VHH binders against PI-PLC X domain-containing protein At5g67130. Designs and how they scored, part 15

Target 1, 376 residues: PI-PLC X domain-containing protein At5g67130, of Arabidopsis thaliana (Mouse-ear cress) (q93xx5)
Amino acid sequence: CSNGNCQLLDSCSSATDCVSGLYCGDCPAVGRSKPVCTRGQATSPTSIINGLPFNKYTWLMTHNAFSNANAPLLPGVERITFYNQEDTITNQLQNGVRGLMLDMYDFNNDIWLCHSLRGQCFNFTAFQPAINILREVEAFLSQNPTEIVTIIIEDYVHRPKGLSTLFANAGLDKYWFPVSKMPRKGEDWPTVTDMVQENHRLLVFTSVAAKEDEEGVAYQWRYMVENESGDPGVKRGSCPNRKESQPLNSKSSSLFLMNYFPTYPVEKDACKEHSAPLAEMVGTCLKSGGNRMPNFLAVNFYMRSDGGGVFEILDRMNGPVLCGCETLSACQPGAAYGSCKNVTVQTRTPSMDSTAGSNSGGSYSGSVQFSRSLAS

## First folded at step 4 (VHH)

Design t06 (from e05 with W106R; framework vhh_rezetamig_d1)
Fold by ESMFold2-Fast, scan of step 4:
Structure t06 (fold): chain B 376 residues (1-376), chain A 123 residues (1-123)
Amino acid sequence: as target 1 above (376 residues)
Amino acid sequence: QLQLQESGPGLVKPSETLSLTCTVSGGSISSSNYYWGWIRQPPGKGLEWIGHIYYTGSTYYNPSLENRVTISVDTSKNQFSLKLSSVTAADTAVYYCARELYSRSRGTPFDYRGQGTLVTVSS
């Protein structure tokens, strides 16, 4: 195949060979000898099903969304830090990313995005003023009136009212989801339809508890459980919660943030990580969470895959929950739950099975199963 | 105050072994709280982690490099060293030694690094 007609997983030689929405990508890490047409965009779940509570959806989230090699350099200073993404936040949002992890610091008399150390930003770890990225988010929300964006802040900002002032200056107040409407004690969130109608389309969480009362920025772990990130979070066979989070199976909150990225980002291994290992980890985290599907899947290098990647996995997470089908592409808008299109899934990713066997004497009480298989 | 300093040849021929040593001063590498690692920055790119070593000799390597990497530690000299075999032009980079903390969610895993040494792979 060639000239725009190559389908997912077909061999390709250039970007123009693949059908729209796919790019020609290599993954030597999985033993592939030739590049193949590879997904680069998420399917919007709200374009298919928009009437469910926000906490029923799974969204793509980028770890350190600002941290890419093409970000501007400070004059005379070389950046000496790890990169986590390859493209701009604007490109990420265009490709279906709806969650952004941002590390915010007081730096150069401003609030900056930095991939830094010891809770302090340095010239060689700094990327750009946070206002620049927040203006990109404002432009996206303004241009896409039915989309919802979530921002999770690892918060090293100490200036008084720093976050509330920053977001107001970026013109984001009009989209702000108020803390007073956030569900407590594991209750369902408002529906996506209601959130869009009220224009509550920006959710912002902070790692600093005091800022909820001080600035109206929600304290993250009051509203979501979160697994460990880095090497502990990608370790096969386990999905432990991070220190600040309640246990993943806690009913005290209704959102679930699933981290899936190693301690050290390795760009060329990301395509392998986002295939079978990620599918397996989703199953492990489902079990650890008491069969609660994660709502945010946070990764490095989100476009890297062996074909379907994080995008295929997101479809297979959303399909069973939102419409009762094995994948989001099998959902039929307006049809009853469980009414599915017959689709041929072109994939190297093994089936994800939400059915759990008996754990005999294990720490997780009993065998828990979903009413349907996660994927066949 | 803790300081790390890289030393080794700045030029290495293709197919040969790159050897670098890091000297630690102002602190002991015989500490259970830290790993001691090597990271590099190819021209125009971000950092790439190579591997690290615990003072007991336990090593962990970037899977992409593990067939070519050996890191060793000499606690009596307060030094640790990197050997990277079968080098090619793609191994041209500024090499840094670093002190690393166990597991840091969302932040960078190292807290101190050396000044860096440029290694050019050329015939």
Scores: ipSAE 0.196, ipTM 0.646, lowest interface PAE 4.5, mean pLDDT 86

Design t09 (from e05 with G107D; framework vhh_rezetamig_d1)
Fold by ESMFold2-Fast, scan of step 4:
Structure t09 (fold): chain B 376 residues (1-376), chain A 123 residues (1-123)
Amino acid sequence: as target 1 above (376 residues)
Amino acid sequence: QLQLQESGPGLVKPSETLSLTCTVSGGSISSSNYYWGWIRQPPGKGLEWIGHIYYTGSTYYNPSLENRVTISVDTSKNQFSLKLSSVTAADTAVYYCARELYSRSWDTPFDYRGQGTLVTVSS
């Protein structure tokens, strides 16, 4: 196939070979010798179902969302740090990313985004002033009035009222979800419809507890449980909570952040990791959380996959919770729970074994399936 | 003050083995609190972790490189070394040795690195 007619998983030589919305991607890590048409965009779950509490949805989140090789350099300085993403925040948001993990530091008389060491930013670990990225978020929210963005700050800012001033200067205070309206004790969040109506479309969390009282920025682990990041978080068979978090099955909070990225980013392995291994890890974390579906799936190199990637996995996470169907694409807007479209998918993750039979009635052909607990 | 210094040839021929040594001064390698690692930066790209070693000899390698990488430690000389076999032009990079925190870190998991040494793979 060629010239815009190649479907998902068809072999390709150029992005122009693939139907709209797909790119031509390689994944040697799964033993594939030729690139295939690969998903690069998430379906926003609120474009399908928007009347449910915010804590029923699963969103794509990018780890160190600012950290890409094309970010501006300080004059005369080479960046010497790890990269976690390949495109701009604007491109990420256009592709359906709705959560952004940002490391913020005092640096160069400003607040900067840095992927740094020892709690301090250096010229060779600095990316750009945080306000530049927050202005991209503002532009997105302004142009997409029904979308909700979450920002999680790994917070090394010590200047007085630094975060509240920064967000106000970026023009984001008009979207701010106030701490006073954040649910406690595991209660449901407001519905997405209500949040959009009140224009509470930006959720911001900080790793520093004092800033909730001092600046009105929610302390992350009061409102969400979170698994370990890095190598412990990707190890098959377990889903341990991180030190600052309550146990994943705690009923004290209603949000669940699931990290799925290694300690050191490995771009070449990301396409392999975002297929069967990630699907199995979602099932493991769902069980560790007491059958609570994660609300944020945080990854490196979110575009990388063997075909369906994190995007297919997000569809499978949202479908059962939001409409009672196997995948988000089977949901029918306005229909009763459990009323599903007939969907047919041969295989979206080529690394899984193919078995005789086609995907119909919302089921998929393959050797890996999410447990029935996803529907519970 | 802790200092790490890379040393080794700046030019390696394709198919041969790249060999570098890191000398640690101002602190002991024989510490249970740290791993000792190798990291590289190809031109125009970000850092890529190669692997690390604990002072007892336990090694962990980047899966993408593990079949070509050997890291060793010599606690008597306060040094650790990298061997990368079957090199190609893709292995051209600035190579850094680094001290990595044993415990988890919220930011980058190393706290000190050498100044870096450029290794060019060319014939």
Scores: ipSAE 0.350, ipTM 0.733, lowest interface PAE 3.4, mean pLDDT 87

Design t13 (from e05 with T108Y; framework vhh_rezetamig_d1)
Fold by ESMFold2-Fast, scan of step 4:
Structure t13 (fold): chain B 376 residues (1-376), chain A 123 residues (1-123)
Amino acid sequence: as target 1 above (376 residues)
Amino acid sequence: QLQLQESGPGLVKPSETLSLTCTVSGGSISSSNYYWGWIRQPPGKGLEWIGHIYYTGSTYYNPSLENRVTISVDTSKNQFSLKLSSVTAADTAVYYCARELYSRSWGYPFDYRGQGTLVTVSS
């Protein structure tokens, strides 16, 4: 294959070899000797099924979404911090990311995005004013009228009315999902269709409880359960809840945020971690949550995989819940639940035809461990 | 005030062992609340964690560096050290020692770091 004809898992030499939506990706961590065409975009579940409550969908979320090496530098300052992503928030949204984790700080007489230490932003840990990123979100929502974005704020902002003023200045109030309409006691959220009709297409959560009453920004752990992040959260065989969260099987909230990233970001290992290990962890967390499918899957380096990556796993999380099929790509728009396309899902080494053997290079990306089930 | 300071050669030849020491002042390294770690920043890249040590001698290393890294602690001198073997040009970086929070997995994983020392791998 050549010049835009290479399919998922085909060997490639450059990004231009792969069909649209794929890039040429290397993963030495899984023992692969050559780069292959790798998924770089999520399938939008709402383009297929939009009539279900918001809490039935699973969305891709990026941890410290702003934290990439190409972000602007302060004049004369070298940035000395960890990076969690490789591309801009605009590119992330174009690729199907719908959840953004942002660390917000008071800094330089403004609110800034920083990946910092001791609850304080420094010039060497600062990325950019938060308003810049929120304006990218506004542009995306304006240009994509049926899309819904969720922002989760690790909140170090002490300025009075700091968050409400920031979001208003970014032009985001028109999309704001009001706290008064957020379901309590584990009840279902409004349907995606209803949210789009009301234009309630931006959900914002804060780690600071007082800001719900003071600024109308929802306190995160009133509305969602969340597993541990970092090294405890990626430990195989367990899915412990975060300290601030109720137990994952609690019926007091209807959203489930699943973190899957180590304490220290390791870009070179991300492609391995986003394959079979992540699929296994989804199954573990599904069980720990009482068969409740996570609604946000939060990762570092979301593009990195051995082929299908987080995108394939998201399809397998959404398919059973939204349309009763093993993967989202098997859903038939407008069809009854359980009516699936008779299409072989390309989760392994590409086949020449239905009788030919696949080459062995992609076989380790072929399965997801959690069972097909509709969780309610 | 806690202070961490790196020391060691600024130049190392390819294939040799890079050796750095971190001296801790204003606080004791014999603390159950912290790990003591090494991180580095190659030119034009972000931070990369190398590994850490607990004051009792227990070590954890970045899997991608594990075969080349040894971290040790000397509680009598309030110091900990890094040895990185078989260095190549890819190991050129500013090296930082850091105090890392025990039992914390959210937020930033350390609260103090040294000023950093540039180590260039060249013949």
Scores: ipSAE 0.317, ipTM 0.720, lowest interface PAE 3.7, mean pLDDT 87

Design t16 (from e05 with P109L; framework vhh_rezetamig_d1)
Fold by ESMFold2-Fast, scan of step 4:
Structure t16 (fold): chain B 376 residues (1-376), chain A 123 residues (1-123)
Amino acid sequence: as target 1 above (376 residues)
Amino acid sequence: QLQLQESGPGLVKPSETLSLTCTVSGGSISSSNYYWGWIRQPPGKGLEWIGHIYYTGSTYYNPSLENRVTISVDTSKNQFSLKLSSVTAADTAVYYCARELYSRSWGTLFDYRGQGTLVTVSS
């Protein structure tokens, strides 16, 4: 195959060989010797079903979304760090990323994005003024009027009104989802349709509790549970909550943030991690959350996979919840829950309901077979 | 001011042991706030973390390399060293020593790095 007709997992020599939405990608980490057509874009779940509460959907989130090699260096300064992403925030949003994790610091008489530790930014850890990235988000929201973006801030900003002033200066106030409308005590969120109609299309959370009352920025762990990040968060067979979070099965909040990235970013391993290992971990976290599907899947190097990657896994997370089908593409607009299309998808990723041992507690109702490899 | 300098051979034969030393000047290795690490960059690829050591001798290694890696520290000489056994062409890289702040859940920060030394694995 060639000239835009190569399907997922077909061998390729150039991105132009693959159908739209696929690129020609390598994954030596899984033993592959030749590149194949690989997914590069998420399917928007709201393009298929938009009438459900926001907390029923799963969104792709990028860990340290600003941490990529495209950020300019300060004059004469070398940036000595591992990157978490390969592309710009604009490219991430165009590819279907809807959640951005940003570390914000007071630095150089401004608010900067920094990949630093111990609450302090240095010139060798600084990426760029936060306003630059927030202006990219504003441009995306302006150009895509039905899309919703979530920002989670690891917050080291100490100046009074620092965050509210920053977001206003970026032109983002007009999209701001107000704290007063955020559900508490595990209640459902407004529907995506309602959020779009009210133009409440930017959700912003902070790690600092006081800023909810002082600046109108929601305190993250009042609204979501979150698993451990780093090496504890990728350890097979467990999905422990982080210390600031309530237990994952808590009914006090309706959102669930699932982290899946190691302590040391390893680009060459990401394509392997984002296939069977990630699918297995989603199943583990689903059980730890009391059968609550995560709402944000936060990863490093989101484009890297051995074919379907994070994008295929997101489809398989959304399908069962939004329409009762094994994958999002099997949903039938206007049909009853559990009424699914017959779909055939070539994949190397095992089913998410596949668990070690047979005591899993159930499979997704209405699931259809979506793998040619499994169908003989 | 703190400086780190790598030293060791630029050429190693396949199956042999690569040995590098990092000399720290302008500050003490015996600091409770930092780890001392090795990272490498193969030509045309990203950084790969090898491992780190605390001044008391405690080590943590990249799991993919841990059976071939030994890092040691000599606080009297203000030095720490890397040994990587059974090298292959895949171990060809620029090797850097670095001072490291570490968080198990959050990540790592390198605030000082050596200039880097190219090690080629070739017969």
Scores: ipSAE 0.214, ipTM 0.645, lowest interface PAE 4.8, mean pLDDT 86

Design x01 (framework vhh_8fcz_2)
Fold by ESMFold2-Fast, scan of step 4:
Structure x01 (fold): chain B 376 residues (1-376), chain A 122 residues (1-122)
Amino acid sequence: as target 1 above (376 residues)
Amino acid sequence: QVQLVESGGGLVQPGGSLRLSCAASGFTFSSYAMNWVRQPPGKGLEWVSGISGSGGSTTYADSVEGRFTIIRDNDKKMVYLQMTSLKTEDTAVYYCARELYSRSWGTPFDYEGQGTQVTVSS
C-alpha cells in the first residue's frame, strides 16, 4: 500500500502512505522491525453519543501538558527537568486531548508553569507564563463550540485571587463551569448536550481546598477519586488510591482520574507501555474502583504507541459504557444500547524481547479485559 | 537532617570503569528518587541518570546510555553509578542528588552532596 490507503498496522515509509488520522511510527521497544501506520488522534466519544451525563465519558489527559521538548528556554538558563510531552497544547487538543494537568507557581511577578520543588519556581525550572497556555485553550474552545476541556492544577499559587484573575484575563470566564452546579455526593453530572448549550465547557480543579470558597475553583478531591501516579500507578496487579483521594470504590464523588505513567518519563519506552500493559492496568483499576470506568486517562507521550495505543484503549473504555459495545467504533448512532456493528479490532502486541522473566504479549482482538456490562 | 555523601571518584584511563557510591541518611530513602548530575570543567551542570524510589524505573542521558548503570540498595541506603567505557568527555565532578517524589516528579533536586571528582585521561 501507498499514497494514503495503508490501514492501521500496515508497513509504511512516510505518513502520506497512511489513511487520514494515522502516522508512520516506530516502536523498537516491542521488537518491531519496520514502522507501521499508527493512530495519532482520539475518536471524539461525543461525536457518537452526546446525551449522557459528563461522568459517563472517558477523556484523554496529558500529564504536565506544558512540559514538552519545544518549550522556550529562558535566556542563558538550562532547564534541569524532564519532558512529559512532545508537542504543544494546541496540537494536543487538535489530536483529541481534553484534559490538561498543569503545575502553577508564583514566579517573576506572574503565574508561571514550572516543574519545580518545595512550592517554589526557579528560572531553571520555569517553562512559561501560564496565561500563554490558557490563551491557547481559549482559542481552542472559541473555534470548537461543542468541545469540553478539563484543567487540573497542581497549585502553588499564593497571591490573592491569583487563579480567578488569571483565567479571567485569558478570556475563559464565559466557558467556566460554576462550582455551584457541580454535583456532590456522587450524583451524575449534567449531560454533555446541556453543558454545551449553557456554554459550561471549561472545568477547572485545584489541589488547594480553600480556593473553592475563596475563588470559585473546585477542590479536586471533592469531585473525583484518583489512583497513585508514577511507579506505583503502573505496577502490575494493583491500583492504589493516592493519599488525598477517597478509596477508588467510594461513591462520594462521580469522577475517576486514572494516572498511567512511570516516575521517570522514558520516551522510547512509551509506545510499549501504551500497548498490552495499559489495557491490563485499565482492567485492574476498573476492578479497584468497583467496576467504575475511569473518566480521565492521564499519560506521558500520548502519541507514542505500537499501533493503537492510548487511542484504541480509550475507544474500548468508552464503547461498553456509552453504547454497550466492545469499542466506540462498534456503536451505531441512534440505536438502542447493545446494538453493535460487528467490527474487527486490529491490534497486536509482539512478545516481549527481555529474557529476564518477561511474559510474552499477544493479540488483543476481542479482549475480555474490559467489562461489557457496566451500564444500567 | 538530610545528608548525601559521594565516594568512588578518581583518575582512570579512557575505556576504563569506575563505580561511584552515595550514602544517604536523615530521610526515608525508599520514598525518594535519586539522581546523578555532573559538572565538567568550565561547563554547566548536566543530568546523568535517575532511579525511582523502588528501583523499578531508571533513565539515562543520551551521552551515557549503554555505558552507565544506576543501581540502588534500599536496605543499605545507597545509590551507585557504575560507569564503563569511560571517555575524556566524562571528566567532571559528580553529584548525588535527591528528588522530591510527587505526581509532578522530574523536578530539580532538593538536596545534593559535596561531589566526587572523576578524571578520564591517558
Scores: ipSAE 0.013, ipTM 0.385, lowest interface PAE 7.7, mean pLDDT 84

Design x02 (framework vhh_8fcz_2)
Fold by ESMFold2-Fast, scan of step 4:
Structure x02 (fold): chain B 376 residues (1-376), chain A 122 residues (1-122)
Amino acid sequence: as target 1 above (376 residues)
Amino acid sequence: QVQLVESGGGLVQPGGSLRLSCAASGFTFSSYYMNWVRQPPGKGLEWVSGISSSGSTITYADSVEGRFTIIRDNDKKMVYLQMTSLKTEDTAVYYCARELYSRSWGTYFDYEGQGTQVTVSS
């Protein structure tokens, strides 16, 4: 196929061969000898169903969203760190990213985004002043009045009132979701409809507990459970708990952040990792969380895939919860729950082998090893 | 909106009995497998029992088999947990949960209720 008529997974030579909305993507890591038409954009779950509590939705999140190939270089300094993304935060948001992980530091008499170590930012690990990225977020929220954005801050800012001043200067206070309205002890969040109507469309979390009382920035692990990131988090067959988090199967928090990215970002492997391996890990983390679906899926190089990628996986996570269908693309806007249209899943990722899971019983929590076989 | 409201918990002595209730609303109750799960103090979530949409398939965790009975009433949109021979180890907050199944992900819980506290102490 050619000239704009190639469908998802069809071989292509350039983006102009693929139907609108797809790009021509290569993935040698899965043994392909030619690129295929590949997804680059998430389906908005709120365009289908917006009346459910916020904690029923799964959102795409980018790890170190600011650490991207388009970030400007500081004059006379070579950046000595790894990239985690390939495009701008504006492009990430346009493609359906709704969660942003940002590392914030005191640096150069300002608050900067840095991909650094030991709680210190250096010229060679610095990307840009944090306010530049927050202005991009403000522009997006201003232009898209029904969208909700979540920011997770790995927080190395020590200056007094640093975060509250920064967000106010970026013009974001008008969207701020108040800590006083955040549910505690595993309660349901407000519905997306209510959040939009009240204009509480920016959720911000910090890794520093004291800032909740001091600056009105929610302490992350009071509101969500989180798996390990890096190599422990991508290890096949396990979904270990992050040490700052309550156990993944705890009912004390209503949100679940799932990380899926290695310690060292490897762009060439991302397209392979975002297919069957990621689908398998979602299943593993679902079981480790007491059969609770993650609410944020955080990845590196989010557009890299062998066709459907993180976008297809998000559709499969959202479909059953939001509209009662196997995938979000089968949902019919305005239809009753369980009313699904006939769609062909373009990329099929297998579920974990149910015969490998032990039947519930013994001395273990049944929810951890609970598996069902449907003969149909 | 989907809601599950648990009730019936309380303080009971070892060997005693309690009946927990869960009132469901906002979804087609008769189409879903329903479960009871519990969270003991300072521990993670533990699955207790499950019942199919028609009530024909019932399962229990080994720790409660023979002591607990799960029942559902589709007309009233209720699921119950009859607990007998209670032990101190049964002390927990009890939740009812709607079970969803996906071929891609397997079984997972959704629309978990607010919970009801059961304390077994002499």
Scores: ipSAE 0.000, ipTM 0.261, lowest interface PAE 17.8, mean pLDDT 83

Design x03 (framework vhh_4orz_3)
Fold by ESMFold2-Fast, scan of step 4:
Structure x03 (fold): chain B 376 residues (1-376), chain A 121 residues (1-121)
Amino acid sequence: as target 1 above (376 residues)
Amino acid sequence: EVQLVESGGGLVQAGGSLRLFCAASGFTFSSYAMAWLRQAPGKRREWVALIYSGGSTDYADSVKDRFTISRDNAKNTVSLQMNSLKPEDTAIYFCARELYSRSWGTPFDYWGQGTQVTVSS
């Protein structure tokens, strides 16, 4: 196949061979000998169902979204950190990313995005001024009036009113979801429809509790539970909460952030990890959270997969919760819960089955079930 | 308690060699990338060498082919072998641990106190 007619998992030589929404991707980690047409975009769940509370949806989130291969270098300095993503924030948002993890520091008489040490940014760990990325977010929200973006800040900013001034200067105040309207005690969020109507389409959380009262930036762990990140968070069979978080099954928080990335970001392994291993971990975290489906799935190298990747997993997380179907593509807009379309699943090559990890032998999309009871 | 302790620095003549050591404790050493950085008098800190948890390495252009970074996961040690030393290599050398995930611990413990290297004439 060629000229834009190659389907998911078909062999390809360039992105122009694949149907729209797919790119030509390689995954040597699964033993694949040549690239195949691979998903590069998430299906927007709000394009299918928009009348449910915000905390019923699962959104794609990029870990250290600013730490990408396109970030400019400081003159005369080699950067000593690794990339967590491959493309720009603008491209991430266009591909369906709706959550951004950003590390903010005081640096070079400004607020910068840095992947750094000791609570300090150095020239060799700095990426770019935070306002550059926030202006990309502003442009996206301006151009896409029904979309909602969440930003989670690992916050090392000490300058007075630093965050509130930064976001105001980026032109983001008009989209700001006010702390006063954020639900407490595990109550449901406003519906997506209501949030869009009020133009409360930017949620911003900080790791610093005092900034909620001082700057109007919500303290993250008042509103969400979060599992461990890095190597402790990807160990099979467990999904422990991080120290700052309440237990994952706590009824005091309505949002659930699920991290799925190793301590060391390995691009070549991401496509393998984003298949059966991720599907198993979603099931483990669902159980650890008291049958509560995660609302943010945070990954490194979100585009890397063996075909369906994180995008397929997101569809399978949203389908059961939003419309009662196995996958989001089976939902019928306006139909009763549980009324589903028939969905065709692509056949898999033998090399892709090596990603299964355990002795199940089942198909990637068909045999794994995230909910045997209604997940919320 | 997380600790990084550097050793092996000293005075050496141009063209000579030194081996620096960093002893790590208080964390799962094998899971983290380790780096060497240096700071010359009156200059900003600069990166020198990096070794990933998997064993692959990267070097700054100024030291490539002269310096070799290595690790011993059984002993929780990272080392920097410095050959063909030049006067411009004079600096305090620091061992650092990098976390590639969200961390709210004490980042200060990720940096050692440093070891002085002085290269004469």
Scores: ipSAE 0.000, ipTM 0.270, lowest interface PAE 10.9, mean pLDDT 83

